# Ledger of designs, part 37: VH-VL binders against Large ribosomal subunit protein uL10m (mRpL10)

Target 1, 224 residues: Large ribosomal subunit protein uL10m (mRpL10), of Drosophila melanogaster (Fruit fly) (q9vpl3)
Amino acid sequence: RGKINIQRPKAPHYERARVVAVTQPKYPELPKAKSCFKTRAERTQQQQENPYNEIIAREVRNWLDHSRLVAFFHLSSITADDIFRVRVQLHKQNLHLKSYGSKIIEQAVKNTRYEAIVPLFHSNHCIVFSPDPEKTAALLRIVRRVPQMVLLGGIVEETMLSRNQLVAYAQMPGLHAVQAQLVQTLSQAPGHLIQQLQAHQNSFVQVLDVHAKNQMNEETPKST

## First folded at step 5 (VH-VL)

Design w41 (from v1 with light chain W101Y; framework fv_imvotamab_arm2)
Fold by ESMFold2-Fast, scan of step 5:
Structure w41 (fold): chain C 224 residues (1-224), chain A 118 residues (1-118), chain B 112 residues (1-112)
Amino acid sequence: as target 1 above (224 residues)
Amino acid sequence: EVQLVQSGAEVKKPGESLKISCKGSGYSFTNYWIGWVRQMPGKGLEWMGIIDPSDSYTRYSPSFQGQVTISADKSITTAYLQWSSLKASDTAMYYCARLGYDSSLDYWGQGTLVTVSS
Amino acid sequence: DIVMTQTPLSSPVTLGQPASISCRSSQSLVHSDGDTYLSWLQQRPGQPPRLLIYDISNRFSGVPDRFSGSGAGTDFTLKISRVEAEDVGVYYCMQATEYPYTFGGGTKVEIK
């Protein structure tokens, strides 16, 4: 369950999208979807000029499939210089700022578990993707200083989180197990209570065994 | 060890094309933007432009827009600076540098000297 | 574009004495986020530039403590408390508050 495993699938999909885009008759290079500073007119013009909305929708699905963290923002009027600076700071943390038209997002998430996000994109918006959910705290620290970007909510480990839930997630310890526990609480499955109880007992026994082994191996203080 | 290694010196004639390279190692290449800086002989530093290697998004200085092309190939951790047609006024040392701490240029390549003469 | 003006153009210094370089911007370098994106670079003869100071006063990794930066708004200073032989070179200030990024004209530090 390493972060390295999650990070690798993102790069191949992005490279394939670039190759496909280059071979397109009308748009030989990838669309400039990373620009979050788009006016309503600019977004409308891009949709009218690009007859291949399915190709861009596929790019959005690839980002969603390979990102363990997705954050949604309302974007107020912001200068090109200010948004460029935000992009640079986010990129250093493996956080990727993207902007897509609402119709393309609807097409990308139609018939998926994420279809509920469509209403968030009826106004000016942008999305931040990352393969690393541990970067949620870094994301919120960076955007706190950008009043034009207002957090609406997000998706962590394929679970929809409200603004408050995502903020709470950012404040949790950087342990994979603790973060997975939050996600499990929100995505609780109905069903086999007996199997769930047995699994919890087995997990508890394993935790006790690991604790006993750690106590035997670490007689000196953890910190140096 | 973070390192940026640039291609070797070039001697070209006016009108010729040229592509020079900057290879990054010792860090996650796609997590940092790469800037290009020109230094004419005996002169100071001039900002040319920058690239995000993760998606090849570029932003140029107005004085270099249309004069050069900046690109990157993340599969080989390399950024490029290219001219379609060189001029004698392009004679300079060209540096690539990583954009790091608070948008400062934290690590620099050794430079590529480009000489354009008839 | 923001214009960065450095003074002096040349600074001959006796070994072991302090040196001071000034950098003045044509407009405030305070970004709307509250930060000031000013850095200082050192270029030794025949070498690429090296980062010394970022965010006005923060020393980059491996930079000796004899180097210090200060300033606010439009006026910034780089100080070397005791100049060593290896400090000979050209020093540049750089702003990254507004695009395009711009550099000062450089100050040459030489030993008398």
Scores: ipSAE 0.440, ipTM 0.714, lowest interface PAE 2.4, mean pLDDT 79

Design w42 (from v1 with light chain W101F; framework fv_imvotamab_arm2)
Fold by ESMFold2-Fast, scan of step 5:
Structure w42 (fold): chain C 224 residues (1-224), chain A 118 residues (1-118), chain B 112 residues (1-112)
Amino acid sequence: as target 1 above (224 residues)
Amino acid sequence: EVQLVQSGAEVKKPGESLKISCKGSGYSFTNYWIGWVRQMPGKGLEWMGIIDPSDSYTRYSPSFQGQVTISADKSITTAYLQWSSLKASDTAMYYCARLGYDSSLDYWGQGTLVTVSS
Amino acid sequence: DIVMTQTPLSSPVTLGQPASISCRSSQSLVHSDGDTYLSWLQQRPGQPPRLLIYDISNRFSGVPDRFSGSGAGTDFTLKISRVEAEDVGVYYCMQATEYPFTFGGGTKVEIK
């Protein structure tokens, strides 16, 4: 077996919770009579609190935590026989096709670095997991022949990649560790402000380029 | 060493329920699918169905759909084949086998003989 | 379902002579990925089946060189170049190209 790591001592959270609890404002009283009707929001909340969903959400978190390759797909209408054939082909490459409800996905990734993926699952979807990111090329070869599966994006070595970035990763020549480091560097996520500033800089450069081209065109001598 | 070990022989009466097991060892159990194959006395091999132990996804042969249930418990690396109500025609040797990445049945259990008689 | 037909039903053979078993499928076994998922199994008397050949011609671990597989599309052959006493048993072809997976009816190899 490996070494047992001693966990660093952490500040007791119970003392802070206790102080907050005694200083917290009181909530308004609930109405004496309650409606027998459940709103859409209340029904949705009950579904989110289902113990069965929490069990499946833990399974999803385990897949995310132990997979170095995760690919997200939109799934169009496909027969049971056809999807089974795809599952068999993927299994040959240690690629695991899973389908989970959108609420389960939301529950699984809530308060994690993966929370941004939730909008991808508002329609019919599936996810492919693998412990081996070198299988990205094999994955894309297999799904290329399955038009019902449309690649949306993925996660490689804990880095979120767009469809185009994932395709580019699959085409990189070997040197696994170097590829992983390069992906981390290339997939930087600048803040919205930085992107806005870069967009303004590009607009300024465009204006200068147009002016220069117009200047050259205007100076062309007219020979008679 | 990859090994599949099946439960012991069973003698049952028609109408009784039965659950037989197949325990995998020497490999990552959730990375390979487990198939079940029937062999009636003096006859050939018949494909019954498969299970992916990682998510319990199952597929059955049309001849066995509704007649048996295949399940798995990945925490104890065991797959199961069960009947709610046995028939005399269920008398057979039952094999479990691992589905390799080449889509072949590469490692087989020793078999479980099920005898159903009045 | 894909029907797998084996010939002959039985093959009595003299020790040291070759044996040949044919397997024909009711439709092509070429999968959409370009691979052909045809395997051969051996079952010795009183024993579980054992994988001999996968993907038409690839010998499984521990399988002697005297066993070879060939074929394409719908016609496949298993050959034993020099039959030994331990080769007595029933041989089955199997397809995994389409679900449900199906087996041939079996060919009994016996010493005459």
Scores: ipSAE 0.006, ipTM 0.462, lowest interface PAE 12.7, mean pLDDT 77

Design w43 (from v1 with light chain Y99L; framework fv_imvotamab_arm2)
Fold by ESMFold2-Fast, scan of step 5:
Structure w43 (fold): chain C 224 residues (1-224), chain A 118 residues (1-118), chain B 112 residues (1-112)
Amino acid sequence: as target 1 above (224 residues)
Amino acid sequence: EVQLVQSGAEVKKPGESLKISCKGSGYSFTNYWIGWVRQMPGKGLEWMGIIDPSDSYTRYSPSFQGQVTISADKSITTAYLQWSSLKASDTAMYYCARLGYDSSLDYWGQGTLVTVSS
Amino acid sequence: DIVMTQTPLSSPVTLGQPASISCRSSQSLVHSDGDTYLSWLQQRPGQPPRLLIYDISNRFSGVPDRFSGSGAGTDFTLKISRVEAEDVGVYYCMQATELPWTFGGGTKVEIK
């Protein structure tokens, strides 16, 4: 014998264990390091902070603040000639490929709205910046020919987009043309308004049709 | 207007070091690359290399790799071309030029004449 | 390296007459993106080069419409429809498709 429950510790009574578990506040585990003090190693590392990193971090912050398009990529091994060819092609489209160390990116985005991107940069990576969000389509066409660059996500007009959302956005050209057409319609004499509005509606229907088709071609929507 | 202004003419002896400059103005300096082109007396144009001033990414022609260094200081909107040890064969006119978004060298400096003789 | 060969070496033309310059590359200049990174530069005596044409046929800002570019693959042409006195100089083609970027040997345009 030895299968009798008296040979095992008794579990706490179900109702009491449940009440204690649901009412007890959840706290982060206390670190093994002393309270209110950093370890000697942590303090030494903090004192050895490289001022060069802060200068580059400010540069990254400037790129993020002044770019209406930011795309994040995983970067596999690539030859110097191939990356140069890609950089030249991107430059032609006012797209700026930059590589920064993970520590610099973390320092740049700490305490900012972009802090959520840090996990994307724990592996080999690069970032493409542009002041022109209409260049998203050109960017994706270029990168499709570069298997070493894998799109992770991006930021368009300060909105975080997944890979699939970026693909959908890239396939929606002419949205600005519809807005311009509406402004132009409102500037016309009151005899032309209905004719211009009908032209605008046709353009808008075409844009919506393109958007719908792009959504149908979208793989799996994701938000990062 | 876009301008690239280069440093003045230099007269040097073989073995001496030299650093010449190219200052950009009238545009966002870090948004465009700067290339360097050599023209030996009475000869055509030779591409030496290029720099992206925003991150100091550089590429060189194989003929100039290890013979010159291209750098930039974005705080003063200036690109540089330098030699650790000049040779008589380095006697030439040196141009800096901006790489436009058409991937062509669109605006050029006035040139820096470098004369190396014993 | 891609070798860029220009013909003729010199082109004496009568004022107001057309001039034509050929540029041939040792390999296709078509980039994997489908574009052709071929430009034309003008260098007047004692002056730095000046961009005339980019991507085979596009005039750079401020360039007179008497200048035109054409071609594809390995064979490219720069035409000046009516040569002016100020057009005297050396003309270079340049490729930026492959490293190292290379220039043609130049064609001298002179007034006869």
Scores: ipSAE 0.711, ipTM 0.873, lowest interface PAE 1.2, mean pLDDT 80

Design w44 (from v1 with heavy chain S103D; framework fv_imvotamab_arm2)
Fold by ESMFold2-Fast, scan of step 5:
Structure w44 (fold): chain C 224 residues (1-224), chain A 118 residues (1-118), chain B 112 residues (1-112)
Amino acid sequence: as target 1 above (224 residues)
Amino acid sequence: EVQLVQSGAEVKKPGESLKISCKGSGYSFTNYWIGWVRQMPGKGLEWMGIIDPSDSYTRYSPSFQGQVTISADKSITTAYLQWSSLKASDTAMYYCARLGYDDSLDYWGQGTLVTVSS
Amino acid sequence: DIVMTQTPLSSPVTLGQPASISCRSSQSLVHSDGDTYLSWLQQRPGQPPRLLIYDISNRFSGVPDRFSGSGAGTDFTLKISRVEAEDVGVYYCMQATEYPWTFGGGTKVEIK
């Protein structure tokens, strides 16, 4: 069986390197669909008692610590075959597509300067990591053909960027030329940045509705 | 700054081979596709093909498939356009251009004039 | 192949007056991803083409705000609000929605 279990007690860095070489790490499987109602308090308490949450949160922290490019996406329903193809294309560019539960993300960024971004992950989401910030252009090129993935924003060289700022960064001449200007021009309160990122998400959902309607009104011939 | 610098003008006879170059600088070469565009004297623009320098994947316009070869050497950040046997009808200005956001050709080389005459 | 038809073939304009160029595609340029891969290029005499507009209406870096793009589906327009002497040249629309990528035939903007 080719399935890889990422729930190991060993150092995340070693396990992450192995998983990336042969496959992409995945979130531990949750128990099959719940059959009974639970109150908010009961759900919160049950989640806090899962020891695997801390192990996976540690993995997420390692990705954040070793990635100079982090991009956040809203993720709509997508087939396993389609996401696998996207993951392969991204991996060729040293871009690593990861999906983690919102509680895992919250635990990973708790007590960091990025904690205020947690609300972005309350909806269905995925994250792309890379040690190479110059891969931002390659990332956007690949994702443009994946309507299920909507760019919300990201982190480049430990600096929070909105969607528009990340797109602008992708077209800049080179990393070292941009780094000093990026640090000096971007001084945003977390609340202001979150508002900008949420506005992009809401606007794009409306664009997706128009796209879906256009597809229903027209037949799409097979691409060459 | 982003620059694409092309090789100099060429004067050739029919039947000769030719390879022209397009050197990228000021950006991460492997993160952007490079396209080639032909402009016949006094005519408009024709897309010839495109290459992904990261893996040398190529896509050609049907009109140019088998007529030219597009290649790239990422170690020297250079893309190439090559003919095995030139024809008089290949006389044209040839441009390379970088594929930017939303598949727009955002930065262009200065052009290489190829003249083929007997 | 998608055929891109530009009108007019030439546009003689008095300095400071507006100019408008139309581009019509033989089929919709809306890609299955929801984006429209329509761009506009300017070619000044003796120079390589220069990107003006991408994704229908977005001005490229360094492009003056007198240039604007609009349109949807199969009908697109490039407008120059106040033509300057440096705007003389040939303008092309381009589609990258479907392979092979294709250009319009060009519109020559010249000063009267």
Scores: ipSAE 0.000, ipTM 0.439, lowest interface PAE 17.3, mean pLDDT 76

Design w45 (from v1 with heavy chain S103E; framework fv_imvotamab_arm2)
Fold by ESMFold2-Fast, scan of step 5:
Structure w45 (fold): chain C 224 residues (1-224), chain A 118 residues (1-118), chain B 112 residues (1-112)
Amino acid sequence: as target 1 above (224 residues)
Amino acid sequence: EVQLVQSGAEVKKPGESLKISCKGSGYSFTNYWIGWVRQMPGKGLEWMGIIDPSDSYTRYSPSFQGQVTISADKSITTAYLQWSSLKASDTAMYYCARLGYDESLDYWGQGTLVTVSS
Amino acid sequence: DIVMTQTPLSSPVTLGQPASISCRSSQSLVHSDGDTYLSWLQQRPGQPPRLLIYDISNRFSGVPDRFSGSGAGTDFTLKISRVEAEDVGVYYCMQATEYPWTFGGGTKVEIK
């Protein structure tokens, strides 16, 4: 129960019906190229928009804002027991494994500097967060023996890194300031980075990536 | 600078116990695993095992499982390799090395020569 | 265990000439994660080993560009484009794709 409005509004459909009855209908032919029809899936998605998703999206933004290390993984079929074991090992290193739906990720990063990561989450995925970027080497050592988790790339000190760049970062000595400067000075076109991350997601053979990584390591990024 | 410093040379008799050390400096000790490698006189390299100093997790080569013990004390950034009972066949140079990404042994100690003879 | 076979056993080289070392594994070194864990080490007389190359072809910090690595699957090569006096030593390939980790038997590079 609650306070009831006793007002009796006028029936607006009566006046609308009257106007329509007097007006001649106009049916201009519209070029098909100017029309856009939504698929059943797209219409269902719009109708089922869930406010709960925004609450979880805020949680994701909070993790992104407070983590100096974020790593993105493709996740193949894995048993609950195996993923639990991995989560325990990661937790010992202050590494937090999270999984979120792709729609939630999209809402969290939409209209932000990280919007480019959305394509990485069109398949099964998980994310590892940490306040400590020094833990990148520990993260990769733990995950390397988990074939179901494939590194796609990450964010270190608010800078997006490809898989190869994140691996290179992990190889550096534990000199925090030097590592932070390297991350800040890296120059990488966002389109090229996203293509590299998506290629890794779809290919588990890294031979070609090794050659590309060697080329990147031998040459300093062009600055102009 | 990343540096691994090993204990000095040892001369022992068969049946004696021994513990040699490897002290890490210039990096976050708990973020990198430490491996041990044996090199017998005039021979090549043999991987013995590794340790994660953060939780003392170890993994051994089957050839060395039960023959040696690998341990670490993170409070003094030191890893250890230990024998309960030495054999003449344990005569070798022993190296510790830091495990970088891609399981590469990126920084090496200077080596500890162990001589076991009667 | 994965067996790593190196050829040649010794490589006498004239100063300034190229040297090439081959490493063959008994099984593919491609891990289930898609990476290949193949590295090359140099050991100079009386010194500990030194990492030269990791992940088939990536030069480690401080390693001169005359060293290069290549290969895939089971066949890998280390090349020295112009051998210098300080390059004398034994070179080892190492795999870390599968436990136990294993080394090649070594290739001795000597100056003629």
Scores: ipSAE 0.000, ipTM 0.457, lowest interface PAE 15.5, mean pLDDT 77

Design w46 (from v1 with heavy chain S103Y; framework fv_imvotamab_arm2)
Fold by ESMFold2-Fast, scan of step 5:
Structure w46 (fold): chain C 224 residues (1-224), chain A 118 residues (1-118), chain B 112 residues (1-112)
Amino acid sequence: as target 1 above (224 residues)
Amino acid sequence: EVQLVQSGAEVKKPGESLKISCKGSGYSFTNYWIGWVRQMPGKGLEWMGIIDPSDSYTRYSPSFQGQVTISADKSITTAYLQWSSLKASDTAMYYCARLGYDYSLDYWGQGTLVTVSS
Amino acid sequence: DIVMTQTPLSSPVTLGQPASISCRSSQSLVHSDGDTYLSWLQQRPGQPPRLLIYDISNRFSGVPDRFSGSGAGTDFTLKISRVEAEDVGVYYCMQATEYPWTFGGGTKVEIK
């Protein structure tokens, strides 16, 4: 789909070269500019990154960097058939449902502006990616019929949004200038945004606890 | 530009294992699911299953569940179809195909002929 | 499973004349989202299948406008308005509305 400019290699080509460098038994010196700007923690993390984890973490970073819409969900128990149907519906809208281990997510976002999302992935989770932020409305329409998927928050145009902010954004499809203004306005209050994302996760935990208790209350012994 | 290239024809004996490949190029491999379709000699098409190369999520047709394994290696943009123990009834042409955003199989490989005989 | 039945089994046609292929499903192909996931494939002798039509009536990229699809519910038709020599082959309908995805038995188009 994308054409490759021979004077500027694509991310996959750069990733391959970097994997080869990382697999070498000797660790070459980093370029002056990069070494001057990297923190000690960043250098230590880079040094300890093994080839396998580097490939997967870079893939997650690539998805984050190239997706203008990223949505985070808690995923309750769901059958293979049900999740397959959801994946097919999402794929039709260029929405890509993915699941990565929490350690891979942590490695991918560590020392980035998205590091605050790591706590969202301590329980069973999944992420939906799309290059098209106008698909937010389609995404929410599809998942509202899937009670096992609970929206926690997301990223639109590289800005972290709470659940309520994503819902508000979904109400404004096709108005790019207005949508961009909303995202920029929300990005001007970063402290409260992170707390809102965490609060929604805590509220969700409380909802799950109540739901579990209600399920137990209606529990009947297995009868043949 | 979009192309799926499959491995060459195979001649095997019953009980042998086999792994055939399907290499994608000209598109973002992890953005599209890959399906496998069987065509027995002189017969029609049968859907076997699909894989999401981004996380190796698979879904099989009930008729093929437990008979084959579908896998993918996104680092080399390749999907695989594998048998642990071949049967004569596995003799067929096997196609890989990309699943488009419209729930259609939009681009197809050239096919891999698998012949299983004693 | 949804059973897809194609008629006729074979369709001999004269060059430049129209051809019509029918596909009937054992159940409605209307998905709960309101869409119908019915596609048509062409397989020329010795070649892999090629997508012609998706979502009942939408032509895939590069497909000539002499190919058209129509239908609703359980009854679908593929029409070739003016058959050309390169149109010889087997045509399959396919449904992706319900798992497992299933194909029709195929209709052979040949020149008489």
Scores: ipSAE 0.017, ipTM 0.535, lowest interface PAE 7.3, mean pLDDT 78

Design w47 (from v1 with heavy chain S103T; framework fv_imvotamab_arm2)
Fold by ESMFold2-Fast, scan of step 5:
Structure w47 (fold): chain C 224 residues (1-224), chain A 118 residues (1-118), chain B 112 residues (1-112)
Amino acid sequence: as target 1 above (224 residues)
Amino acid sequence: EVQLVQSGAEVKKPGESLKISCKGSGYSFTNYWIGWVRQMPGKGLEWMGIIDPSDSYTRYSPSFQGQVTISADKSITTAYLQWSSLKASDTAMYYCARLGYDTSLDYWGQGTLVTVSS
Amino acid sequence: DIVMTQTPLSSPVTLGQPASISCRSSQSLVHSDGDTYLSWLQQRPGQPPRLLIYDISNRFSGVPDRFSGSGAGTDFTLKISRVEAEDVGVYYCMQATEYPWTFGGGTKVEIK
């Protein structure tokens, strides 16, 4: 911007200059003090908001308790048009895409059998719920056409499954006994399973980077 | 029995705010989306937008983006359509409707007539 | 936006005779999943709309079998085999294949 509107207060011309000169070296500005004030105000605000989060957390628990299929996804940047298209397509299959903040998920699953899933939600995420575990194959078929959504793992009939285990479940015949046997065979302790799922997340981020670079190179006309 | 019950008729002046409601009953409210449809006097149907009450995800028609706000309160199984500043051109019948798993608007409210005049 | 064009604008019909309503879309309504998200709604005078048909040809619960839907791609038809007095009203086609969702302009069915 050009010259700021100049204004010269008349009180007092040289006394003020001396006061400023003698005080400035004694009392430096403390940006940290203002940052601490904002942090404390923010902390107080979050404390006041905890009751609202508990109400939403109860809803998340209700979804977890009444869904026989729960799938966890990493969600990359996606357009509003694309996410709407996916949500509509999932809705048609009685699959419910939900997005909740990590804090709400943590509060929802704390002191429950689902507590082990908290580490999955460190990055941008979404969850798909369904009362019908037979819809696992339909879910994976839909998501294969959505590269921004990457399967991390899930819960089928109260059993936590890794990505590979959930893919295997989707390939099984619709016979209840055969599917139940597979779930029992694939079941694992929550701690070990979470570590495996986190490793897959980290590997996938690297794959996405390489894929994105390759896609950009493909868009450019062949230069070699 | 699935029912959507809308709030009563409204008569407002231009510039006033308004919030109309749509209460669902007879089904699991958070399992289905709620859409809003406008019908101007003597005209056809216009899709305004839709909401997923479970996480408050919304999507608006371009004609209504920024002109209205759709929200829901799942604790009382109610969806809302709101204007911050009404215009005379907002005079219309407003319907809420549930989105069924067949991706069709399967159950409809009785409508809320909104009249905006000076 | 996908434009939905209905013909005729009005259809006077004698009781017991058939009625046919056409709906044409400016683009194919076949979704990438292979389904066609085309529905038909009935609005009786002074009443809210009522779903009749979804996914081109499937009757909604409680809808009489005299109503049938057919079509593919961009051309769709709603037929009433034997029109009854209660069938008087305006009929709309609707597409939910592409955003934004759009309705046809409506066809008024009335008794001669």
Scores: ipSAE 0.759, ipTM 0.911, lowest interface PAE 0.8, mean pLDDT 81

